# Designs tried in a protein design chat: VH-VL binders against Jasmonate-induced protein homolog. Part 31

Target 1, 185 residues: Jasmonate-induced protein homolog, of Atriplex canescens (Fourwing saltbush) (Calligonum canescens) (p42764)
Amino acid sequence: MASTQAMGMTEQQKKSVDEMVEKATNMGVNVQAQNSAVVSMINQTNVSMTFNENHNWSGSVVGTGYPKSIPTKQSRQFIHQGDAKDGSQGAVVYYGSNANGEPCGWLLAWCAPTNVTPTKPNRVYVDCGAQSKFDTISWDTIKAKLDVGPATTNFTDVDTETTIAAGVTSTGSFASVGAAFGLST
Below, E stands for the ipSAE of ESMFold2; O stands for the ipSAE of ESMFold2 at other seeds; V2 stands for 0.75 times the mean of E and O plus 0.25 times the DockQ between their complexes.

## First folded at step 15 (VH-VL; framework fv_iluzanebart)

Design g4 (from m1 with heavy chain A107L; at its last look DockQ between E and O 0.61; V2 from the best seeds 0.00; counts 0 for: pae O 2.5 > 2)
Fold by ESMFold2, look of step 15:
Formats: C-alpha cells, sequence, structure tokens
Structure g4 (fold): chain C 185 residues (1-185), chain A 121 residues (1-121), chain B 107 residues (1-107)
C-alpha cells in the first residue's frame, strides 16, 4: 500500500516496451513470420528469471521454444505460430524474485488475430506479484480479461513491488509483442 | 435486461467516509470488468479505475491511486467506490460502467445512472 | 497517458443540419476509439466504437471516421434528441482517457 505504487506506464517502461516491440519486429521480419506473435521480453530485475509455464488458446510456440531463462538486464524472444482461424493467443509465466528475495511471478498474455481489424485488434494482458498468485491460474479468467484488453498496458503489485508492462502492434503479417518484467522499487 | 443500479445521492462533510455502490443484474457479474468514472461539476469524464469481480483484480488510474478504494462483493453482484476521508474537491457525479465482452473491445457498454456526491463544509 | 483533445468546445446547429465533431489523440490509438453521447443528468451512451462501428441500436445518422490520431463524429441530420455533449474515448492504452467534450447546442 506504499505511496510509490502507480498504475500508469513510466517513461522508462514505455521506452523498454517500445524497444522490445522493435526487437520482436526485427526478428519477425528476419524470419518472415506469418500469422504469428513474435514476443520479446526484457528482464529488468536483479536476478535471472526462469520459465514456469505457458498456456495456448490458439496456436503454439515454434522454433527453439520458450526461453528457459532470461538473465538480468537481458532480453529473450520466441515465436508463437497462430492457427488459421484464431491466430496466436497464448500466455507465459516467468519466475524470479523481488528486491527482498521473495519469490515472484510475471504473466504475459497476448491475442494476435489472424486478420487484425478495427473490431478484432491485437491485445495484451499482464499480471505480476507473489509467486503463489500463479499456483492456481484460471486460464478462462485470463482469457476473459485478454479478450477486452488494450494494445498497451501495465501493472504494479504493491505488496511485492513488482511491475510489468507490455505492448503489441501489427507489422505486416505478424504481431510484435514487447514486454518489460521489472521491479517498481 | 442488463443493468447497473447505483446507490442514491450523498451529502457529506469533509473528513467523513463514504462507500457508494453499483449493483449489476441480467448478466454474469464476475465475468466483466466494472469501472468507475468521475464527472466534476461542469466538467468532462475521468476514468478512475477498474475491478474484475471474479478475482478482485483491481487497477487504478494513476490520478486516483491511493485516493479511493474500488472493491466488489460478488455474492451480491455489487461493486463499490469508497473514500476514507472526503474532501470538498470530491464533489462530483460518479458513474459505474461495465466493459463489454470481446466484441466491444474495452468499451463501456452499460452504465449506471450515476451517484451525486456533494461534500461541503 | 494519452491526451484526447476535442474541438470545437461548443457547436451551435439547427435541427436537420449536419454536425461535425473532431477528436485528436496525442499518440496513435489506431482504431481503438469510441464516441459517447451524454445529456444533462444522464449517464453517457455508447454511439461508436472501433472508430467507425455503430453500437447496437444507434441510428444511421451517427457515423464515425478516422484512425491513428485524428477522428470525426458526424451527425448527418440533427434531431431534437441529439442536442447533448459528445465525448471521444481511446481504449488503445490503459488507463483509458476521454476528451473534454463537445457540446452540441440548438442554434
Amino acid sequence: as target 1 above (185 residues)
Amino acid sequence: EVQLVQSGAEVKKPGESLKISCKGSGYTFTNYWIGWVRQMPGKGLEWMGIIYPGDSDTRYSPSFQGQVTISADKSISTAYLQWSSLKASDTAMYFCARIGDKTSTHLFDIWGQGTLVTVSS
Amino acid sequence: EIVMTQSPATLSVSPGERATLSCRASRSVRSNLAWFQQKPGQAPRLLIYAASTRATGIPARFSGSGSGTEFTLTISSLQPEDFAVYYCQQYNNYPYTFGQGTKVDIK
């Protein structure tokens, strides 16, 4: 409940998300991605992050799969190939720790429709906090939130002082998703 | 019929607490975000924050973080907006609104009738 | 935060005439833009979403256009019930933000 909590995206978070979207775009162009989400994540915490879990509503990861770890201050990428009807819709959870060494998690979800239109835009949903929050994820609940989500969002968990921001945009035939996993303090 | 019904008008003094309500009916209350919007006298609309009643996931506009509490009681399909200590500058009309389903893409598709809060010395 | 700017502040028109309202975003909101109508003492009503899609039950005289940073609401033949304040709202970035409103008055 600290007075330093903020819901809005800081200038640093905005810059980091934009850089990750750019990295995702460059990767997608290089591999000529089609009907997919190219996802780039930066770890702005003080410890390495470890892959915990994924979920697929539509599509699946391709290539070398989900990065097993994301070292501190580094970024990692993956490509999630969409299906013909519903595109790429998925989520990942990474674990790390906060400044006090407490176990924490960061969740990123995305929706990248096969054909982006004004009424079927790209969307993101984010969450973070104590690792235990992610022991019993209701993926139906995450999907309901994602289905009405914005293209750019952030969240800060007051209790753990963790934060996450993400954005998504279309770049030709694929979506570029950028995310920053971090600490608010 | 899908509707949101808000509690009645309030006249308060500075320093008093207040909790106003927004009851949803005609839909599955726990499956939609509910938000609060402030309209100060003669002014436009301001987004205050949002709650997902199914898991109490609550997100505030930066301008309102720490200024109000948004909560919900899913057992009675009701969302709340709460002040611990009202100020005269809290005088406004307060609306609750539901964000629609995926076809509405984060739109306020259903609105409550509004609750006028007047805070004066 | 994305700032939404509406113009004009007030628009005086006669019934049967065309009203054109403008909304500008400080950064691109793509087509994630809605328009609301509000009459005194009432809640806002959703008119347009996705920049140009009419909400269910909204008369055809209401139309929206634009993308990116500039958007327009047009009321092709103003009816007596259309005199109100109109707000644009972006939903590309959380938190969502509204314009300051355009009041459409009887001329």
Scores: ipSAE 0.821, ipTM 0.907, lowest interface PAE 1.0, mean pLDDT 92
Fold by ESMFold2 at other seeds, look of step 15:
Structure g4 (fold): chain C 185 residues (1-185), chain A 121 residues (1-121), chain B 107 residues (1-107)
Amino acid sequence: as target 1 above (185 residues)
Amino acid sequence: EVQLVQSGAEVKKPGESLKISCKGSGYTFTNYWIGWVRQMPGKGLEWMGIIYPGDSDTRYSPSFQGQVTISADKSISTAYLQWSSLKASDTAMYFCARIGDKTSTHLFDIWGQGTLVTVSS
Amino acid sequence: EIVMTQSPATLSVSPGERATLSCRASRSVRSNLAWFQQKPGQAPRLLIYAASTRATGIPARFSGSGSGTEFTLTISSLQPEDFAVYYCQQYNNYPYTFGQGTKVDIK
């Protein structure tokens, strides 16, 4: 089913995304991140989320890798090191359940160019819904959407009542990405 | 030549349904977001929402959510804006526009000519 | 939703003179800002994107500046065809909101 969703973050989503961006910024400063996306994700659902897959258009995860799980009401972070030419461009998919116990997925994609300019800004793309939506992902389609996407966005899947919000900003030599994975009701 | 061509002007009564169209040509229709913009008489531009025709991913401005339906038929390279029950307050000019590609970095670089919708009792 | 506020609402300027239009965002939109020109009965035309980059085919007399929350469109040496309504639009956050417009009238 193709999703049709309202745009615009709630006040709570804005606060959660800002807090996750702040956590990512603090981590990036502490490790002296360079040409990287530092990503912080909070699980605002009622179950633990598990890592399903990632995709790289440019760069790769470093350190301990992608968090294998994100416990309920907790946040987890990773650092995605960019390539010299195209920076850090990647995506992650986490699985969980909605309020009815139905399997669901949350997708976060980011673009953090090596040299952020007014014409090559940081960008995010988000999606969520039934887990089956993520059985076959067209990464070329996600990239096309990401390449013209905003710095801050959200999505709500009305069928599963899942929601996701994300934002990205530059902090000197790295990008801070914050995301909130949740339920709409 | 990249082009968006919209359907003609409409005169309707409150309560009637309406579907207006925006046909793209000269480019790969499924690879670009198409957006809709409302302009009330004598007023400014209002962003309504966008659709990615390749997979029908549709995203609305909150003020237009539930007020209108955005859709596309990729087989004929056409996007649509639809009302199930028109109100007098829907009287406006409606534009479709393409969001530019990665290379151009233009936002709404190609516009349709507009469709005037008049709703009066 | 990010509110875009333009000033002045109307600007009366003689041909050959300089026009300066302002646009203010309620929150930072970085450099994700565009300017459009619209004449009566016509679709908007993209002038400037990324705050200061002219779109292809736009005359050099149009220039944009600013970042964050405050932006300016400058039209040096106004031509008769430049009398129109000008809109700013942010594309940092969905939804991509427009300002209410500034009408540039012949004095």
Scores: ipSAE 0.561, ipTM 0.835, lowest interface PAE 2.5, mean pLDDT 91
ESMFold2 (binder alone), look of step 15: mean pLDDT 92; pTM 0.938

Design g5 (from r5 with light chain S28R; at its last look DockQ between E and O 0.66; V2 from the best seeds 0.00; counts 0 for: pae E 2.02 > 2)
Fold by ESMFold2 at other seeds, look of step 15:
Structure g5 (fold): chain C 185 residues (1-185), chain A 121 residues (1-121), chain B 107 residues (1-107)
Amino acid sequence: as target 1 above (185 residues)
Amino acid sequence: EVQLVQSGAEVKKPGESLKISCKGSGYTFTNYWIGWVRQMPGKGLEWMGIIYPGDSDTRYSPSFQGQVTISADKSISTAYLQWSSLKASDTAMYFCARIGDKTSTHAFDIWGQGTLVTVSS
Amino acid sequence: EIVMTQSPATLSVSPGERATLSCRASQRVRSNLAWFQQKPGQAPRLLIYAASTRATGIPARFSGSGSGTEFTLTISSLQPEDFAVYYCQQYNNYPYTFGQGTKVDIK
């Protein structure tokens, strides 16, 4: 399937991602997170979003787990504890619908190495579109893209008019991941 | 030997269509992003977009979104850059380049030789 | 998008001398910064990635430094084959963006 993304974030998306990074940072500080990714996601769509699946390359979720839903215009968070060797590397998929009521999905992946260095930075990967796009996911393919990905990115699916943006940064001993799940309209 | 080999120079008129190619060899083509970079005569390098041939995941620079189409045919290890209607301002050298993997580099490590496109009446 | 600004536009340097090229990002790119060399009629060649890591086969006279928004490429003893145009590129944020280039001329 042909997938198209406009590169670069709008100022509005940047503000939303920065707010989610800040919320993740505050949570990580409060719980004294170490060697982990603290992930904050905001649902900027018109309907509640539901958890579909996760994938782990390294580490696992802790505490109460992945939020089962994200109400419209609200945010939810989770903490993904890293392994000693490879840190926290994982992905989540949430389902919702677009402005036309069509089923859609949003995928967020992150890489938060145990030790961030210039050659092992924090990274994110994002995707969104029709829900059926996520029926067949090659996690090896997502990992390969994530492993050379940027710290801040976005994607807009023209066909469904869905969009997603994400950013990651280090705060002390953990990474703060912020993401905005939304509509391009 | 890892290499990217591009199609030959093109001389076209405004309004014509064009599809240029970039064939990869010596590595697993579907496992690396391929990008396109424009260089106008006497000017610098401009990133246009990238494609992951394994699943056709395509990402464009905002400056080039809607201006060109990036595609790939993984069965023949080839990426493409195409215009539906060329303009004189499309006259440039076009490079394809591979983004390295996690173990070698994180930037464009292998480049094609370039394809010169000339658009003039 | 992140604007990369290089200075000077042209640098005239005698063989055997040091060349220092600057690159500034409009916002933080951490160490996600690469340098390329391009000679006339040729494709660019990767010199440095991760701000300071030399690519395979690149001579030790090329070194990179910096992080955040300010970066430097240094050629410690200019050789005849080093007269070329040099570009920096950030890969912290999509879209990737190049600087406008610094031409290093013999003089």
Scores: ipSAE 0.717, ipTM 0.884, lowest interface PAE 1.4, mean pLDDT 92
Fold by ESMFold2, look of step 15:
Structure g5 (fold): chain C 185 residues (1-185), chain A 121 residues (1-121), chain B 107 residues (1-107)
Amino acid sequence: as target 1 above (185 residues)
Amino acid sequence: EVQLVQSGAEVKKPGESLKISCKGSGYTFTNYWIGWVRQMPGKGLEWMGIIYPGDSDTRYSPSFQGQVTISADKSISTAYLQWSSLKASDTAMYFCARIGDKTSTHAFDIWGQGTLVTVSS
Amino acid sequence: EIVMTQSPATLSVSPGERATLSCRASQRVRSNLAWFQQKPGQAPRLLIYAASTRATGIPARFSGSGSGTEFTLTISSLQPEDFAVYYCQQYNNYPYTFGQGTKVDIK
């Protein structure tokens, strides 16, 4: 039977997210990142993905900015520098296509507090589906969900057969965020 | 005063449909996740899934995906748990619970009183 | 999904004594852990969240500790109203999962 909005990552998603977290960690160590989120994203779809937009609740991207594209089966990274009080909190949306060639979007949001504590942990939120889903985004709604969200999560859109998984962990002075953008087929 | 009030106990036969409710009051219903938890007789707690009533974003535990429908009607501040065809194994106590926000808590902070569903074989 | 294992299954103690309940996660859950109390015929009640933070209105005799995979709920000087079943729950990963419970009985 066709999937509905199920929770819990598959073993393959878990492996992909762990690899992206490791890649983010290696990059963060190499550049000696501090008070930031280092984000690594892999495109597991059959077409190149293009950057659509970002949102910042605190902090901002540094260096060469957000990857403008993520080629099929490749990963790309960016560093989001946190502010002193609230750390790095942001979101990105990438567009691509599903297996049927229909326009789709993938949204990744993260919260990486300046000082991670039991009551201020790292968090992620994900969403995906038809591109039109992202024409009107309520960033306040996404923030509310993110603020009580888990450290690892996934989502599968049954109508478009798109999927996304993400995880975040602290690596000393920065957070490592890994995400896998994909198809459920 | 923040409260979740659930519909009353149900006695059903296998194959019948059922929709139980969870009404929130004393807070902005659309801004908090509502989850459902099953407790089979003499057993522990099982997380079934959650809904964000503001946009109907619904996420199920894999064990319950396709077995139940979680929904909400934000105009009357009510979440629902629904079966299209009950089985005897659905006999259990069902709780709804709210996940708090960053200003109150990050866990299930408010629970409904529970709805006992009994399905005879 | 993450399996939460509680021990002991039953803990028999006298009023005024200390009770120590254990909870182990099959994978890291950091400090994303809550403790609940459930009395017969009642809904669960939140006691502790973030591994060690008491929820509003919870008496100081309840304390939580631990991080990563091993967690402890301690009840100092047990009161008659504390005899109940206690559950831990992780909220680090969806699906959120509960331990199987520890029953605290009067000796």
Scores: ipSAE 0.587, ipTM 0.856, lowest interface PAE 2.0, mean pLDDT 91
ESMFold2 (binder alone), look of step 15: mean pLDDT 93; pTM 0.947

Design g6 (from m1 with heavy chain I50M; at its last look DockQ between E and O 0.61; V2 from the best seeds 0.76)
Fold by ESMFold2 at other seeds, look of step 15:
Structure g6 (fold): chain C 185 residues (1-185), chain A 121 residues (1-121), chain B 107 residues (1-107)
Amino acid sequence: as target 1 above (185 residues)
Amino acid sequence: EVQLVQSGAEVKKPGESLKISCKGSGYTFTNYWIGWVRQMPGKGLEWMGMIYPGDSDTRYSPSFQGQVTISADKSISTAYLQWSSLKASDTAMYFCARIGDKTSTHAFDIWGQGTLVTVSS
Amino acid sequence: EIVMTQSPATLSVSPGERATLSCRASRSVRSNLAWFQQKPGQAPRLLIYAASTRATGIPARFSGSGSGTEFTLTISSLQPEDFAVYYCQQYNNYPYTFGQGTKVDIK
């Protein structure tokens, strides 16, 4: 691994994630969301991204469902309604392309407990890379990582030069999740 | 008992390579993050990165990305920290530590004994 | 990244007295905060996680408090075995970061 590929959440990624958290918050307030995760995602790649799949550990999407596409440089939102006991816990995978036109995927997972406590906080998990990375997903493995994960994270795949960042916060009666899907170049 | 046992102390010269190990026992090795923490002489603790051995998912602190390689061999329940070319400034104690699961803690709950790496010419 | 700042750097305390150690985060880490104890030549030991939850086997004289950006570790009656360096660590944001440590010495 080369030092010129220094990775971490950039100032632009921090700003983009904060903007997406704000959009999620505004949407959740407007619709009076309760016991749910309101998720806002921005596509910072050069091509449109398409929905591939979702997974639910607890809760389910409501309203118009998962955005089928996210056009380049645009954002899309959805609401994931939580169960009474375990809140909203889910994941989405979107496909797109890297700068070389190679197929890639971006995965966002979140945990928004019904009652946020110091030992049951909001959490996120992210991953990205070649599309083939997502051919065989172990959801049990992702759940185990999510269950001990942070509230703010990022990942960059060196081989495909793809990157993803996400953050989650409580907004009273719901969680606001913001994510930025992008390229490291 | 849950344990992390690290390889022994190393004395090296600048430019040499090195791979130190951390072997887990008494738990399902593939289901927990293993992190690496550096402590330079007389200094505090620095998180370097971590690996999830079950799928080799590896995350680095920005300060250490490209400076070290973190890996694991799940068939022998062992995580590794590796340098391709050591510098004198790499002289430090290196700890591995496990992040607990949701049923216990979600902090570094089990630590290896440390591996002292000395790099001098 | 989130900078964790501990104070004081060194705290001199007589056995049986109360010690109060402070930890400040540069941005909110909510309650995603742990405390560790490290004695010379040893690995760190987890004391507190989730800001105020004692780890298994940790004596009741250790207590943690705080949320957001300000945190405190209190040792209500220092024992001879408590003289060590103490570190706070946030796990709210990648990358995870430690404070620089507070050394608790015998007065």
Scores: ipSAE 0.773, ipTM 0.899, lowest interface PAE 1.2, mean pLDDT 92
Fold by ESMFold2, look of step 15:
Structure g6 (fold): chain C 185 residues (1-185), chain A 121 residues (1-121), chain B 107 residues (1-107)
Amino acid sequence: as target 1 above (185 residues)
Amino acid sequence: EVQLVQSGAEVKKPGESLKISCKGSGYTFTNYWIGWVRQMPGKGLEWMGMIYPGDSDTRYSPSFQGQVTISADKSISTAYLQWSSLKASDTAMYFCARIGDKTSTHAFDIWGQGTLVTVSS
Amino acid sequence: EIVMTQSPATLSVSPGERATLSCRASRSVRSNLAWFQQKPGQAPRLLIYAASTRATGIPARFSGSGSGTEFTLTISSLQPEDFAVYYCQQYNNYPYTFGQGTKVDIK
């Protein structure tokens, strides 16, 4: 049975995630975001990425919505407004290609509670790999993993040589989520 | 009663393969991460990696990537830790442990009893 | 990788006295910090998670405190059954990491 090994977060991935968190923070401050996740994603692959799908457990995207594309080496942002009880909890999937031109997907999920506490922290979950991996997603399964996930994580799919890293932090009245979609080379 | 029961102690020679097991009971096995933790003789605890048996999502510590294989058979509520070629330095106690859910904890809340693996010429 | 450093390495304490164990993270782990107890020949047991929340069934003499990079486990009145090795572990960042342990011995 096919298994994907986890790989550590490189210094380059840490820097990219930190930059995306800062970009999300700046956007959230500028628009005076409240009870929301401000999400910034950078495409570090060799092709433009296209939006495929989102899922909401709590809250919804506002403003101009999810970026329909993320050009290579560029970043895009969105704001996900939380509800009063459970804050902002959602996921997005973007499609692109690996270095060999094979179709691939990147999944980012976040949990930004209305009130962050030691037992209800901000969390992220990430996944990537062949595009077919995302043909049928069990969102209940993703939520269960997200609910016990860390604030900073990464994953590398050795078969497609794709990688993803993400981090989340509180920024006063909102959460800043940064993610880097990439190739492991 | 929620519990994890591991396979028995193993005595092996360098170069041999090995697969040890961790069987969960008393809870929905597919809904919780199972992690593996190594403890070398006289040493502390080292996180090796984990698997989500519901979809076989597997995550490895960089120190153990490529050194072991973590897998699960959800039909029998069992997780596995596997070596294709053991080294003497693999001599250690190996624990499996469950990560709790949001209603209990998100730390390792249930541990197996451990499996002692001895690798010597 | 976040390095967790525990001190002291060994703490000799008489029964009935207070034991204070320290754990420091190389970077902030917020409150995503757990404490475990391990007796010889046994599996670890979860004591504290979320820095200060006692796990189910853990006696009130065990308490945790701290946030960010510095954490403390306190055993207010040490019982004979508490002589063990104690580990802290962060779950803020993958990969999860443990401290090297503090052994609490009978004086």
Scores: ipSAE 0.840, ipTM 0.917, lowest interface PAE 0.9, mean pLDDT 92
ESMFold2 (binder alone), look of step 15: mean pLDDT 92; pTM 0.938

## First folded at step 17 (VH-VL; framework fv_iluzanebart)

Design f1 (at its last look DockQ between E and O 0.52; V2 from the best seeds 0.74)
Fold by ESMFold2, look of step 17:
Structure f1 (fold): chain C 185 residues (1-185), chain A 120 residues (1-120), chain B 107 residues (1-107)
Amino acid sequence: as target 1 above (185 residues)
Amino acid sequence: EVQLVQSGAEVKKPGESLKISCKGSGYTFTNYWIGWVRQMPGKGLEWMGIIYPGDSDTRYSPSFQGQVTISADKSISTAYLQWSSLKASDTAMYFCARIGDKSTHAFDIWGQGTLVTVSS
Amino acid sequence: EIVMTQSPATLSVSPGERATLSCRASQSVSSNLAWFQQKPGQAPRLLIYAASTRATGIPARFSGSGSGTEFTLTISSLQPEDFAVYYCQQYNNYPYTFGQGTKVDIK
C-alpha cells in the first residue's frame, strides 16, 4: 500500500507554490498585465513534462502560448488573457511519469474574475494521477468544482504517488497563479 | 425543499465496522460537494473531507486521510462515512453538509447529525 | 493549516443588547469566511458567508465584517433564540478549518 502520511501541503510544497506565485507576480508587473491570470508552474518530478491539453471557459492564452514542455526541476510561465465580462478561467493538463515510469497527468484549473469580490474570488482546482484519468475530461464537472473551490489547495493520488499544489492571489490588475507538479515520494 | 437526512444513532464496540449515510433530496445531488464534519462531545467542529458525487472525486482533511472512507452512491442520492475498525475516540456527532453554489461557497444545508457512541 | 481563533470564549449578554464576536485567522483568508450558529442538539446553521453576506433567511440583526485575518460577527438587539454557540470557518485554504466557537449566553 502507498504511504498514507498526511496529505496536506508540505512546507516544501507551500514554499514552491509561494515562489511560483511570486514569479507570476513579477512577470505580470513586468508586462503590465491586465484582466488576466499569469500562471507559473514548476516541475518537481524526475522527468520532463509535456503539454497535453487546455480548456477555456473564459479568455485565452496570449504571447508564446502554453509551454510545450517543462523540464525537470524547472518552471515555465504563460499569460491567460481574460474576457471583459468573466475574466480568465481556464485549465491545462501536463503529462509526465511517476517514480516507476508509469504515465501520469497533472491538471491545473483557475478562475480569475474580471472584478474580484467577496462572492467572486480567485479560485483553483487541481488533480493528478494515472494518465488515463485525463483521457475523457468533463470540463463542466471541473468548472462546477472550481466555482466553489479555494484559493489554495493540493491533491495527492496515492495509487500513482503523484501530487500537485496550487495557489492564486490578486495583484490589483491581474491574478498570480502558482503551481507545483510533483511526486509524493 | 432541499434536505440532507442522515441515518440514525449508532452504539458500537471498538473494532466494529460502521457505515453511516446522508441522503440528499430537493436538488441535483451530483452537482454539489458533500462534506462530513465531526463534533466530539463538548467540542467544536472539525472538517473531515468532501466528495463530489457526480464523479466520486474525494478530498480528505490530512487529519482524517486513511482513518475513514467517504463515498457516495449517486443512483440513490446518498453519501457515506465509513470506518473499518472503530475506536473509542471515534465517539462523536457526525454531520453531513452541502457546499452551496458559486454564489454561496459555504456549507449551506446540513444534515441533522448522526451520534456514534463507541464504548466497551 | 490555517488556525482560526475566536474570542471571547463566552459572551454574556442580555436580550436586546448588542453582541460582538471576533474571529482571527493565522494567515490571510481574504473574504473566504463563513459564520455558523449552533444550538444544543442541532446542526450548525449558516449565517454569513463571504465575510459579510447574509445567507438566505437570516434576519437582518446578523451582520459580518472584516477581511484578511480579522473578522467580526455582530448581533444587534439580541433575541432569546440567539443564545447559541457561534463558529467561524475559513474556506480559502485546503484544509478548511473552524474556529473553536464563542458561546453567547444569557446574562
Scores: ipSAE 0.839, ipTM 0.920, lowest interface PAE 1.0, mean pLDDT 93
Fold by ESMFold2 at other seeds, look of step 19:
Structure f1 (fold): chain C 185 residues (1-185), chain A 120 residues (1-120), chain B 107 residues (1-107)
Amino acid sequence: as target 1 above (185 residues)
Amino acid sequence: EVQLVQSGAEVKKPGESLKISCKGSGYTFTNYWIGWVRQMPGKGLEWMGIIYPGDSDTRYSPSFQGQVTISADKSISTAYLQWSSLKASDTAMYFCARIGDKSTHAFDIWGQGTLVTVSS
Amino acid sequence: EIVMTQSPATLSVSPGERATLSCRASQSVSSNLAWFQQKPGQAPRLLIYAASTRATGIPARFSGSGSGTEFTLTISSLQPEDFAVYYCQQYNNYPYTFGQGTKVDIK
């Protein structure tokens, strides 16, 4: 293996994810979200990010839908409404570029069960790298990894110098998902 | 039955390279994360990192990033842990373990361990 | 990373008595907590996952409890084969850190 990947969140990534979870929580409270994932994403790269794709295993986006762009150093939010049985389980991919101007992608996936239990916890999965990495996505493979994944994680792609971190927690009747899309330092 | 079988004990000198193996059987190898855990003599357990053999997705503990390479060969259902230049401080027992299904989320099956001794 | 702290370091207990082992996380891990048993010269064995769920084949004398930051493993009637080192591990955040272990020894 040529790649070197960091695991665990740095203090800076933890702070960014915590801020995004807080933004998601505030939005969910304000709109009285129920059985849903409220997702807040911050773009910590040098260019605007553009929405590329979503995937749904359970539930769907509501309201104004997925943010079509996320300006540099700004955050955007959406609400993904869960179904009655399996809650909210979905993914989004955003495109941008790295410090060298090369096209890159960031993938965020979440699982927010209708009823969180010790054996059915909230989960996240993240990935990032060259944009071409996301031309052919095996959603079955992503789901298998998400189903046994942590509540908080990060990933760094050494080749493109991109990084992503995310966390999820339960807040009242909904889950708050925070993510930070960025570049390695 | 579900098993993880590791390669045998190794005695090495500082500066030498080493690659140890963990072969899975009795389940679909490409569908489960495999992790590596270090246990230094008389010490506790340390999570080193994991790999998803189906797509080679590899995640490292910060303490071990750049110190070891985790890899897999799915055609022979085998995961690997590799050092390019061993140090005496690498002397330890090394376990591989599988992360269980969606109801478990924990290391449910362990290899027997590989003792690595690095000395002059 | 999340630090897992076990207490006591060593617990001396007579066979037939109750053993209570503590595990504390430096931040909440919800119920994403496992317990392992390790005997000398052997690999760890999964005892409990999801804080309180016994793994397949684990005797009923082993029970787990807790959530958030504080967790307990209880062995209700200690058997001779239960003298071992016990580790807790959180799997809420990568890296999936272990506690330093509690040795359960013959009194």
Scores: ipSAE 0.823, ipTM 0.915, lowest interface PAE 1.0, mean pLDDT 93
ESMFold2 (binder alone), look of step 17: mean pLDDT 94; pTM 0.953
ESMFold2 at other seeds, look of step 17: ipSAE 0.814; ipTM 0.908
ESMFold2, look of step 19: ipSAE 0.799; ipTM 0.907
ESMFold2 (binder alone), look of step 19: mean pLDDT 94; pTM 0.953
ESMFold2, look of step 21: ipSAE 0.825; ipTM 0.920
ESMFold2 (binder alone), look of step 21: mean pLDDT 94; pTM 0.955
ESMFold2 at other seeds, look of step 21: ipSAE 0.812; ipTM 0.908

